VHH binders against Methionine aminopeptidase (map). Designs and how they scored, part 1

Scores and structures below are computed, not measured.

Target 1, 301 residues: Methionine aminopeptidase (map), of Saccharolobus solfataricus (p95963)
Amino acid sequence: MTEDELNKLLLAGKIAAKARDEVSLDVKASAKVLDICEEVESIIIENKAFPSFPCNISINSEAAHYSPTINDEKRIPEGAVVKLDLGAHIDGFISDTAITISLDSRYQRLLDASKTALEAAITNFKAGLSIGEIGRVIEKVIRAQGYKPIRNLGGHLIRRYELHAGVFIPNVYERGLGVIQSDSVYAIEPFATDGGGEVVEGKSITIYSLKNPNIKGLSSRENELIDFIYTRFNYLPFSERWLKEFSTNVDELRNNIKNLVKKGALRGYPILIEIKKGVVSQFEHTVIVKGDSIIVSTKSL
Structure headers, positions and changes below count from the first letter of each chain, unless a header shows other numbers; antibody chains are not in Kabat numbers.
ipSAE, averaged over its two directions, is called F for ESMFold2-Fast, E for ESMFold2 and O for OpenDDE. V2 adds 0.75 times the mean of E and O to 0.25 times the DockQ between the complexes of E and O.
Where letters were taken out, [cut] stands.
Atom coordinates printed by the task and the answers are left out, and those that the model quotes come from them; centres of patches stay.

## First folded at step 1 (VHH)

Design a01 (framework vhh_7d4b_2)
Fold by ESMFold2-Fast, scan of step 1:
Structure a01 (fold): chain B 301 residues (1-301), chain A 123 residues (1-123)
Amino acid sequence: as target 1 above (301 residues)
Amino acid sequence: QVQLVESGGGVVQPGRSLRLSCAASGFTFSSYAMGWYRQAPGKQRELVASISGSGGSTNYADSVKGRFTISRDNSKNTMYLQMNSLKPEDTAVYYCAADYEGSMWGSDEYDYWGQGTQVTVSS
């Protein structure tokens, strides 16, 4: 990693942390999820970065992958446990962070479980360590507090214009995941629940990314949409809300997206829901590994 | 349990050929689309070629089309990349990857990855 690359990673982290910390104060019963995520994304853009993925706002048993849709009317319920997950990039140098806000004081221990697990994971994070050992640390901390880690969710390696770069950081011990590399960037994201400790796919898909731009047999309009997506988002996840410049016809836009997912050109990200509908908490930081140094780019200001 | 093991990388002169193999174990191979990705130093990782679980559909990056051929043998749980007419710009670490065909689970993370094999085309 060059000094210029490191500086962009650090700035992206600072911008994401700013947006997270400021907007988390607006997470209240009856607030529109659309307003919250548009505020996050606006702060990022005003600070000369771009969202690295659409703001996720997942409620109660939803663990991940809900971003508001065009004209979304969804509101935060009374007593909700809300995961706010967001990120920024500068020239593809990515940050990714999440915080859980509880509107119900009865869930404070559940929040503490994933938050303390994140802190413990970062403390133990070093080049050369087996990735599965980070999962062991996370699992031990969460279970000690009387909750279950979510076994099939975890953190990930980040590369330039690749939010999920093919290496999984588990929330439980696993073999065969390799070792933490120096000169690398990782998201570490413990999930804790009072449920069963697994997620299943829901029916809503609100987040997409480019999977294969070289699919054959696409219409001219479909190829135009692929080109639009690639030029603006590269392989990073995007929201239909960010495609209004391509088409103002919401139905046309949604039909094109659906067809491109079916044809394998786009990847869709279904919302992920705890298997027993348990409440889910999550905290997440982006960590830069540089030699023996561990830098948390998304730490609070 | 789950493993993807690459082989066949090495150092070759421009214009030569290499065949990469990816041996898979611990999952139902024919249910997974397979792909080869590569990453050169200082560059973004890119998809080189992919093949559907049945082998009936293939896709190639424009930079390798006509030179590289992806194939699979589901009876041997193995995927191949035949690389012909190699160029210095093909120098990269090549990764074998498996993605569950039709699954939306973990679609923002790859299901399984090999540890990579180095291909160096030098002159």
Scores: ipSAE 0.000, ipTM 0.171, lowest interface PAE 11.5, mean pLDDT 87

Design a02 (framework vhh_7ocj_1)
Fold by ESMFold2-Fast, scan of step 1:
Structure a02 (fold): chain B 301 residues (1-301), chain A 121 residues (1-121)
Amino acid sequence: as target 1 above (301 residues)
Amino acid sequence: QVQLVESGGGLVQAGGSLRLSCAASGSIFSIYAMGWYRQAPGKQRELVAAITSGGSTRYGDFVKGRFTISRGNAKNTVYLQMNSLSVEDTAVYYCAAEGYSYMGYDEFDYWGQGTQVTVSS
């Protein structure tokens, strides 16, 4: 890792933390999810970064992968438990962070479970430690508070223009995941639930990424869309909301996206829902491992 | 970021063996999970074997006990040792390096060009 690369990672972290902390104050009953996520994304852009993925706003039993669509009218319900998950990048150097806001005081212990698990995970995070041991720490903290960790969700290695770079940081003990590496960037993201402790895929897909830009048999317009996506987002996840400069015809755009997913040019990310419809809480930070030092890039100012 | 080059395919008689190699260039190989997929004409790609950065392995039911996946991190190479080959193993074999999916290591983002394996009776 160069000093310039480290500085970009740190700045991306500060910008994401700023957007998270400021916009979390606007999460209240009846607020439009579209307004919340557009505010997050606008703060990131006005601070001279780009979103590393579309703002996710996941409610109650939704754990991940809901980003508002074009003209989305969805509103925060009364008593909702809301996961706000966002990130920034500068020249592909990525930050990723999440906070849970509860509008129902009955869920405060559920929020504390994932929050304290994140704190414990960071305290134990060091180069050379088995990745599975972080999962052990997270599981112990969450279960001690009477909740289940979500076992098929977790954190991940981050690389330049790669949000999920092939290493999983579990929320339960697992063997064979390797060791934490120096000069590496990780997201650590405990999920806790009062449900079954697993997620399943729902039917809605609102987030996409480029999978194969070289697929054959595409129309000229489909190839233009692929080129637009690669130029602006690289392989990072994107929202249909970010494609308005390519086309203002929403139906044509959606049909093109669905066709490109079917042909394997794009990846779609289905929403992830707790298997028993349990309520989900999540907290997340990006950590930079530099020699013997751990830097939490997304910590509050 | 990662480029994958397969080698070791070819023609072999039923009951024979082949060893496929996949050399990765560019990124940090040792922290990627690696896999082998195959695709026969008119069929979907299917997982043959996968190996995590820590060495844990998964196999498709149709090859379990006959094929072995391994990795040599010092050489940035993953291997597939194929024993007791049958005509049904005839396919193009693809090396893949994973991007993580939230459901685990079942989706791969980087693919090689493929290498043909033909098993004659």
Scores: ipSAE 0.000, ipTM 0.175, lowest interface PAE 13.4, mean pLDDT 87

Design a03 (framework vhh_ozoralizumab_d1)
Fold by ESMFold2-Fast, scan of step 1:
Structure a03 (fold): chain B 301 residues (1-301), chain A 122 residues (1-122)
Amino acid sequence: as target 1 above (301 residues)
Amino acid sequence: EVQLVESGGGLVQPGGSLRLSCAASGFTFSDYYMYWVRQAPGKGLEWVSEISSSGSTIKYPDSVKGRFTISRDNAKNTLYLQMNSLRPEDTAVYYCARDLGYSSMYYEFDYRGQGTLVTVSS
């Protein structure tokens, strides 16, 4: 890792933490999810970064992968448990962070479970340690508080312009996941629930990424959209809300996106919902491993 | 542009050996878990091996354990599968696959190549 690369990672982390901490104060009953996520994304852009993925806002049993749509009218319910998940990048050097806000004091222990699991995971995070041992730590902390970790969600390796770079950091003990590498960046993201401890895919898809820009047999308009996406977002996830410069016709955009997913040019990310519709909490930080140093780039400063 | 190109398949007699290779490009190979998966005619995909990014953690199903050896050369962006004591039931198209993580499920494979055919027959 170069000094310049490290500085970009640290700045991306600081910007994401700022957006997270400031906008979390606006998470309240009746607030529009669109307004919350547009505020997150505007703070990131005002600070000379770009969102590394669309702001996710997941409510109650929704664990991940809901970003507001164009003209989204969804509002935060009374007593909601809200996961705010966001990130920034500078020239592809990525940060990723999340907090849970509860509007219902009865869920404070559920929030504490994933929050203290994240703190324990970071404390134990070290180059050369088996990744499965981080899962063991997370599982132990969450279960000790009477909740279940979500077994099929977890953290991930981050690379330049690669949000999920193919290494999984589990929330339960697993074998065969490798070891933590030096000169590497990881997201660590415990999920806790009072439900079954597993997510399933819902039918709603609001987040996409470029999968294969070289699919044959595309229309001229489809190829133009792929070029637009690659130029602005690379392979990072994006929202239909970010395609306004390409077309102001919402139906055209949605039909083109649907067809490109069907043809394998785009990946869609279905909303993830707890299997028994239990309430889900999540906390997440980006961690930079540099030699013997562990740097939490997204910590509050 | 992510590419995986499998090679090394062919026709061998029972008890024979083959070495498969997978040449990877367009991503940071050394940071990804890699898999060998296979598909026999009329069957679904079956995992035959996995290897961590560093090569230190390796798994096999019982069907190939002790006969197959997965390895990687991160300097050359290449994944290997050494197959010994081959059996007719090992006949399949073999693919290398990159694990993209768990946006949805552990079992999602991304960027599979064309595959390489292994036929074990007298």
Scores: ipSAE 0.011, ipTM 0.211, lowest interface PAE 9.0, mean pLDDT 88

Design a04 (framework vhh_gocatamig_d2)
Fold by ESMFold2-Fast, scan of step 1:
Structure a04 (fold): chain B 301 residues (1-301), chain A 122 residues (1-122)
Amino acid sequence: as target 1 above (301 residues)
Amino acid sequence: EVQLVESGGGLVQPGGSLTLSCAASGFTFSDYALAWYRQAPGKKRELVAGITSGGSTVYMDSVKGRFTISRDNAKNSVYLQMNSLRAEDTAVYYCAKDEYGWGMSTYDFDYWGQGTLVTVSS
């Protein structure tokens, strides 16, 4: 990792933290999820970065993967437990962060469980440590508070233009996951729940990424959309809301996206829901491992 | 060891003003969000105002437009300018530091001092 690359990672972290901290104050009952996420994304762009993925707003038993659609009317319910998950990139150097906001005081202990688990994980995070040991730390903290960690969600290695770069940071002890590497960037993201401790895929898909830009048999318009996506987003996740320059016809756009997912050119990310409909909390930071130092790039300014 | 020392409280009449000060030591002040909390007898403590390391601010609805939070990184200090004080503002005011780099987004602050008493009465 060069100093230029490190500076971009640090700036992306700072911008994501700014957007998170400012917009989280607007998470309240009746607020439109579209307004919240467009504010997050506008702050990122105004600060000369790009969203590394669409802002996610996940409510109650939803754990991840809801981003508002074009003209989305969804509103935050009374008493909601809301996960705000966002990130920024500068030239593909990525930050990723999340917090939970509770509008219901009954869930404060559930929030504390994932929050303190993240703090414990960061304290123990160093090059050469077995990745499974971070899962052990997270699991111990969450279970000590009387909740379950979500075992099939976790953090991930981040590489340039790759949000999920093939290494998993578990929320429970697992063997065989390798060791934390120096000159590497990781998201650490504990999830806690009062449910079963596992997520399942729902039906809704609102987030996509480029999977294969070289698929044979595409129409001219489908190839134009793939070129647009690759040029602007590379392999990073994107929202239909970000494709307005390609087409102002929402039905045409949605049909093209659906066809490209079917043909294997795009990946869709289904919403993730706790298996027993338990309430979910999440906190997340991006951590840069550089030599002997650990830098939390997404800490508040 | 983190130290936060509040000062500037006192007795004022309704409609009066006070400036509270918090002197900080034991951490890199410019890297942290700071906040003012208050606690009246028999009530839970509540966030009054917060300021991030970058200068963004938040206020409780009942004080918005009347109170202003500010910081001076060169002096390791945070301030709360309180105008148009009401009897309902009577409380012990505490300065608090963000513990883990979350800022105001989680209201995850600790305070280390005795606070400073503000009494608003005729």
Scores: ipSAE 0.005, ipTM 0.222, lowest interface PAE 11.1, mean pLDDT 88

Design a05 (framework vhh_7ubx_2)
Fold by ESMFold2-Fast, scan of step 1:
Structure a05 (fold): chain B 301 residues (1-301), chain A 121 residues (1-121)
Amino acid sequence: as target 1 above (301 residues)
Amino acid sequence: QVQLVESGGGLVQPGGSLRLSCAASGFTFSSYAMTWVRQAPGKGPEWIATISSGGSTMRDDSTKGRFTISRDNAKNTLYLQMTSLKPEDTALYYCAAGEYDFWSGYYPDYRGPGTQVTVSS
């Protein structure tokens, strides 16, 4: 990577960390999830970056893929365990980070499990190490604290305008995943649960990405929406909330999105829920591997 | 009993072509998206392509112009047509039932044993 590319990655990480740390203080019982995520996204934009994906706010047994909808009325329940997952990009140079906030002190050990696993993973992270060994470290730390890692979730390689670039960083030991490479950017994201240790798809879909812009048989309006999406978000995930400049008619937007998913132009991401409805904790950092250096771009301060 | 069996791999010269097949049984094939993934020696798995139950396709940009994913629901078979093969395409190729979710790192539940493709002169 060039010095300019590294500087953009570092700045994107700093901006995401700022948004995460400031907005996490507003995660309280009765707070609207819409207000929380709009605050995250506004801080990112005010600092001259763009969200790399919609703010995810996942409660209790929800592990991932819930972003608030237009006019979302959902509120944080009393005693909730809340995952706040967000990212920023500058010209497609991406950061990705997450923190768990518990409003119930009984879950502090569950939070410590995934947080300590993330710290251990970063400590062991280096070019040339087998990726499966990071999964081994994460699994050992989480299980030692009496919880299960979520087997079918994990971190990922990041490239420019490519949130997941085809390399999986597991939360359990797994063979054949390759080695950590220098001049590369990774998200490391342990998930811990008091449930079964796997996620399943729920019915709600609130996050989308462009899948294939070259589908035939689209209406003029559908093609306009595809062009709008590609121009503003590229292949990065987006929320219906970010389409207000295209249309203020919520029913029109939702019908167009539904039809484009059905036709294969867009991908929808169903919410992911712990298989036994166990409570889920998650912590995540973006790390930059530069020779012998490991730089945590999303660290606090 | 869900089963996926890949075939069609082999040794091929650079610039050559191969057609991989994946025979599926034990589930309602036509109701599932199907995916091709490859794993090169010393590397992790790389997503190649997915085809939805309705036939819409998504392909990795590095292979998009050279590889075509297709399916035959009457035969419960998934295909990958590979052209203009390069040494970098050398890998074990797997089919999987389901969409690979790159964002979450969610792997499809069912995966075959793979078929080896070696591109060498």
Scores: ipSAE 0.006, ipTM 0.345, lowest interface PAE 9.6, mean pLDDT 89

Design a06 (framework vhh_8h5u_2)
Fold by ESMFold2-Fast, scan of step 1:
Structure a06 (fold): chain B 301 residues (1-301), chain A 124 residues (1-124)
Amino acid sequence: as target 1 above (301 residues)
Amino acid sequence: EVQVVESGGGLVQPGGSLRLSCAASGFTFSDSSYAMGWYRQAPGNQHERVAIITSGGSTNYPDSVKGRFTISRDNAKNTGYLQMNSLKSEDTAVYYCARDYYDSSGYYEAFDIWGQGTQVTVSS
C-alpha cells in the first residue's frame, strides 16, 4: 500500500461516512427511496468521488440488494427498519459502510445487537488472526442480545475496483477462511435478525455488474453498452439509473440489460430477504489493516 | 497484476480429448476464499458454467458434461485444469477460466473472468 493509495482509501471513507450520516436524517415515513439514494449519490459526487456501488435501501425483512430504479415510486413505510448501505471510491480505492435506522422504537435492541457486534469485531481485528474467529465474536455478541446473526451474509476483502475480492468475513464461526492479511482492506458487516438467520433470493434485481466484457456474438449496440459500462464503472456494481446518458428509452435499456445478463456479460444481484421474513439490522465499516494498526476509514468524523 | 491466462484449446474430432490450463498470477487458488471455474460460450448461446472446484476440493458439473469433464487444480503451480474427454460437437465453444469468490451474500457465486478464452472446436 503506498501513501497515495492509503490517502485515497481514507478520503473515500470520509466521503461515504459524510453521505451516510447526513442522508440518514432524511429517512422518514413516506420519503421516496429514490430521493434518499439520489441524495447519497449526489453528496459523493459533489465531494469529488464516485459511488463504489448503488445506494442500497433495504426495508424490514429485506437485507440487501435493493437500489431504486428509474422513476421508482417506493416509499418508506410507517414504523420501518431501514438499512442504508453505500460506498465511495476514488480511482477504484473503495469504501463501503452501512447504518440501520428504525422508525419503530421496539426494534432498538435489534439495532444495538448488530452495532455492538461490529464494534467487537473491529476491536478483535488484526493481521494473523483466523477470519473464522471474527465470525465467532460477531455470533456471540448477537446471540447474547437474543437475536440470530445472518449466517450466509458477511463482510469481504476489498481490492482496487473489486468490491468483493474473494475473502468472506462471516457472521458466525467458520473454518478454512484463511487469516487476516496486513496491507489489506476489509468490510466488516454484521447482520442481526429476529427471524431464522438466513437470507434467500427474491425476484427483484436492481443492481448489476460487468461479468465478462469479451462475450462474442453481441450486436453493435450491446457492445457499445458494455464499453460504456466498463469505461464508467469498471467491474463495480451499477444501477440502471446511471445509464440514462447511454439511452433515455427505459424499455430499450431494460431489454438490453436483461439480454446481457442472459448472455453472461452482466451479473444481476437479486434482492436478499430473511428466510422467515424477520426484521434485519446491519451496521458496517471499512477497515484498513496496515502492519499492526487498524484504521476504520468510514467512522463518523 | 491479478489475472488468469487460458491455454490448450484447439481442433479435435468427436470422441477426442483436450486438456485446458488456467495459469493464475496475483492471487492463489489455495486461498480458501477462492473457487476456480470454467465457463464456455458458443455462438448464439448463453454463457454456461461447465465446472467448478472449491478450495476444499468439492466439484460440480452440469449434466451436459458430467462424467466427461474433470476439473482440477495444482496449488503448487497456481494453475487450474479442465480435462475434457469424449468430446461432442455440442462442446464447441470459447472456454474461459474464472476465479469464483464469496461476496456480501455469503457463498453466492460470482465469477471474475479475466482471461480472453481459448477456442475449442469439435468437428470431423
Scores: ipSAE 0.006, ipTM 0.181, lowest interface PAE 10.8, mean pLDDT 86

Design a07 (framework vhh_7d4b_2)
Fold by ESMFold2-Fast, scan of step 1:
Structure a07 (fold): chain B 301 residues (1-301), chain A 122 residues (1-122)
Amino acid sequence: as target 1 above (301 residues)
Amino acid sequence: QVQLVESGGGVVQPGRSLRLSCAASGRTFSSYAMGWYRQAPGKQRELVASISWSGGSTNYADSVKGRFTISRDNSKNTMYLQMNSLKPEDTAVYYCATDSYEYLHWGDYDYWGQGTQVTVSS
């Protein structure tokens, strides 16, 4: 990792933390999820970065993968437990962070469980440590608070223009995951729940990424959309809201996206829901491992 | 500026107890992890115990597990180390340190106290 690369990672982290901390104050009952996520994405862009993925707002038993759609009317419910998950990139150097906001004081201990698990994971994070040991630390902290970790969600290795680069950081102990590497970037993201400790896929899909740009048999318009997506987002996740420059015809846009997913050109990310409809909390930071140093790029200023 | 002030050190006989305190000022105490380190004469510094911002997570060196207890009172901006069943091998200067979300064994720590001497001798 060069000095220029490190500087871009640090700046992306700072911008994401700024957007997270400022916009979290606007997470209130009756607020539109569209307004919240457009504010997040606007702050990132005005600070001369780009969103590394669409702002996610996941409510109560939803754990991940809801980003508002074009003209979305969804509002934050009374007493909601809200996961605000966002990230920024500069030339593909990525940050990824999340915070949980509870509008119901009864869930404070659930929030403390995932937050303290994140702190414990970071304090134990070092090059050469088995990745499964981070999962052991996270599981121990969450279970000690009387909650379950979500076992099939976790953090991930980040590489340039790769949000999920093929290494999993578990929320429970697992073998065979390798060791933490120096000159590497990781997201660490504990999830805690009062439910069953597992997520299942829902039917709603609001987030997509490019999977294969070279599918044959596409229409001219479908190929134009693929080129638009690759040019602007590379292989990073995107929202239909970010395609307005390509087409203002929402029906055309949605039909093309659906067909490209079916043909294998695009990947869709289904919403993830706790298996027993338990309430979910999440906190997340991006950490840079450089020699013996651990740098939390998304730390509050 | 963060200030850390240790107290409670002294000279004790083997098998006795001491309680160390670390009073913190200059930042929001409840937002940061904290730890106790020690350095024995002629030895390298070692992490003794650490505690998360909320007190919900603690870690201990194998040499002190079951004998020492770390705790914090966020309303008083104070961290404690209860040291039971003290042994001559526990003789060291004990330091309070704040963690900026970094692993306490690795790298430079942002804020250190002056240390407090603990001597266990007959």
Scores: ipSAE 0.000, ipTM 0.119, lowest interface PAE 17.9, mean pLDDT 87

Design a08 (framework vhh_7ocj_1)
Fold by ESMFold2-Fast, scan of step 1:
Structure a08 (fold): chain B 301 residues (1-301), chain A 121 residues (1-121)
Amino acid sequence: as target 1 above (301 residues)
Amino acid sequence: QVQLVESGGGLVQAGGSLRLSCAASGFTFSDYAMGWYRQAPGKQRELVAAISSGGSTRYGDFVKGRFTISRGNAKNTVYLQMNSLSVEDTAVYYCAAEDYGMHYSGEYDYWGQGTQVTVSS
């Protein structure tokens, strides 16, 4: 990578860490999830970056893929375990980070399990190491704390305008995933649970991305929406909340999105729920591999 | 709608070469990451090679230096050049296409039917 590219990656990481650390203090019982995520996204934009994906705020057995909807009234429950997952990009150079906040002291060890696993993964992260060995490290640390890793969730390779660039960083040992490359960017994101250690898809879809912009037989309005999405978000995930400039009619937006998902033009990301409804914790950092150096771009200042 | 069709498999002697092709239809090929996986009897499916929409490549440890993945966007085809084949390369080879996912599980969205590669001593 060039020095200019590295500087953009570092700045995107710093902005995401700032938004994460400031807004995490507002995660309290009765807080609106919409207010929390709009605050995250506002901080990112005010610092001259864009969200790399919609702020996720997932509660208790929800592991991932809940972003607030337009006029969302959902509030954080008493005693909730809350995953705050967010990212920023500058000119497509991406950061991705997450923390878990517990409003219930009984879950502190569950949080420590995924947090310690992230620290161990980063400590062992180096070019030339088998990616599956990172999964082995994560699994060992989480299981030693008495919890299960979530085996079908994990981190990923990041490239410019590609949040998930086709390499999976597992939370358990897995063969055939290749080796960690120099001059590469990875998200490492252990998930731990007191449940079964697997997620299943729920019914709610609140996050979308462009899948195929060239589907035949679309209406003129559907094609206008696809052009709007591509121009503003490329293939990065987006929220209906970010489509206000296209239409202020919520019913129109939702009907168009639903039809485009059905026709295969858009991908929807269903909410992911722990298979036994176990509580889930997650911590995540973006890691830049440059020669012999491992740089955690999303670390706290 | 989406279809992936593998070809080029067959029987080859150890030390020989094969070129696999995967013809894609029903989606904008140039926007997708493409991969080759293999599965031998009694073993788990494993990644052989992958190529991003932008042309960046990745290989499984057991094939690096022997196999080369490439793509022809004008022909909607991904290729796997397999050199210095050994009996351990005997497997069904699958073509796969991936759309972007959040919290990626390592699974591709679309899979071909597979093509058999048999390497004899």
Scores: ipSAE 0.013, ipTM 0.283, lowest interface PAE 8.2, mean pLDDT 88

Design a09 (framework vhh_ozoralizumab_d1)
Fold by ESMFold2-Fast, scan of step 1:
Structure a09 (fold): chain B 301 residues (1-301), chain A 122 residues (1-122)
Amino acid sequence: as target 1 above (301 residues)
Amino acid sequence: EVQLVESGGGLVQPGGSLRLSCAASGFTFSSYAMYWVRQAPGKGLEWVSEISGSGGSTKYPDSVKGRFTISRDNAKNTLYLQMNSLRPEDTAVYYCARGDYVWGSYEYFDYRGQGTLVTVSS
């Protein structure tokens, strides 16, 4: 890792933390999810970064992958447990962070479970340690508080313009995942639930990424959209809301996205829902491993 | 405990063929999409092939389309890659990978085998 790369990672982390901490104060019953996520994304852009993925607002048993759509009217319910998940990048150097806000005091212990699991994971994080041992730490902390970790969700290795670079940081003990590497960036993201401890895919898809820009047999307009996507977002996830500069015709955008997913040019990310519809909490930080140093880039100031 | 064990690599002449195998254990094999990915010396990871859990859908990048064929035997928990018309540029370590969720979970794959080396040289 160069000094310039480290500086970009640190700045992306600070910007994401700023947006997270400021906008979390606006998470209230009746608030529009669209307004919350547009505020997150505007703070990131105003600070001269770009969102590394669309702001996620996941409510109650939704664990991940809901980002508001164009003209989204969805509102935060009374008593909701809300996961606010966001990130920033500078020239592809990525941060990724999340907090849970509960509007229902009955769920405070559920929030504490994933929050203290994140703190314990960071405390134990070091180059050379088996990745599965981080999962063991997370699982122990969450189960000790009477909840289940979500076993098929977890953190991940981050590389430049790769939000998820193919290494999994589990929330339970798992063998064969390798060791934590120096000069590497990881997201650590415990999920806790009062449900079954597993997510399944729902029907809604609101987040996409470029999968294959070289598919043949596309229309001229479809090729223009792929070029727009690659130029603006690279392979990072994006929202239809970010395509309004390409077209203001919502029906055109949605039909093109649907066709490109069907043809394998784009990947869609279905929402993830707890298998027994249990309530889910999540906390997440981005951690930079540099020699023997562990730097939490998304830590609050 | 998810385990993936690749085999079948070796030295082959340009224009030759190889068949790779991947033995999977520790999960319900038929429930997951499977991938072959490769890493050439000094280069990044490249997606090579994808197959749905049922085996009914396959996808390939242009670099290997028409030359490589992915298949699976769900009864034997085994993934295959048939590689034909091999080129020097196909020289790489090949990994099989389990497809999972994306973003916030396993993105597209997790490869936990040692991989199998394919060298295409005259």
Scores: ipSAE 0.000, ipTM 0.185, lowest interface PAE 12.4, mean pLDDT 87

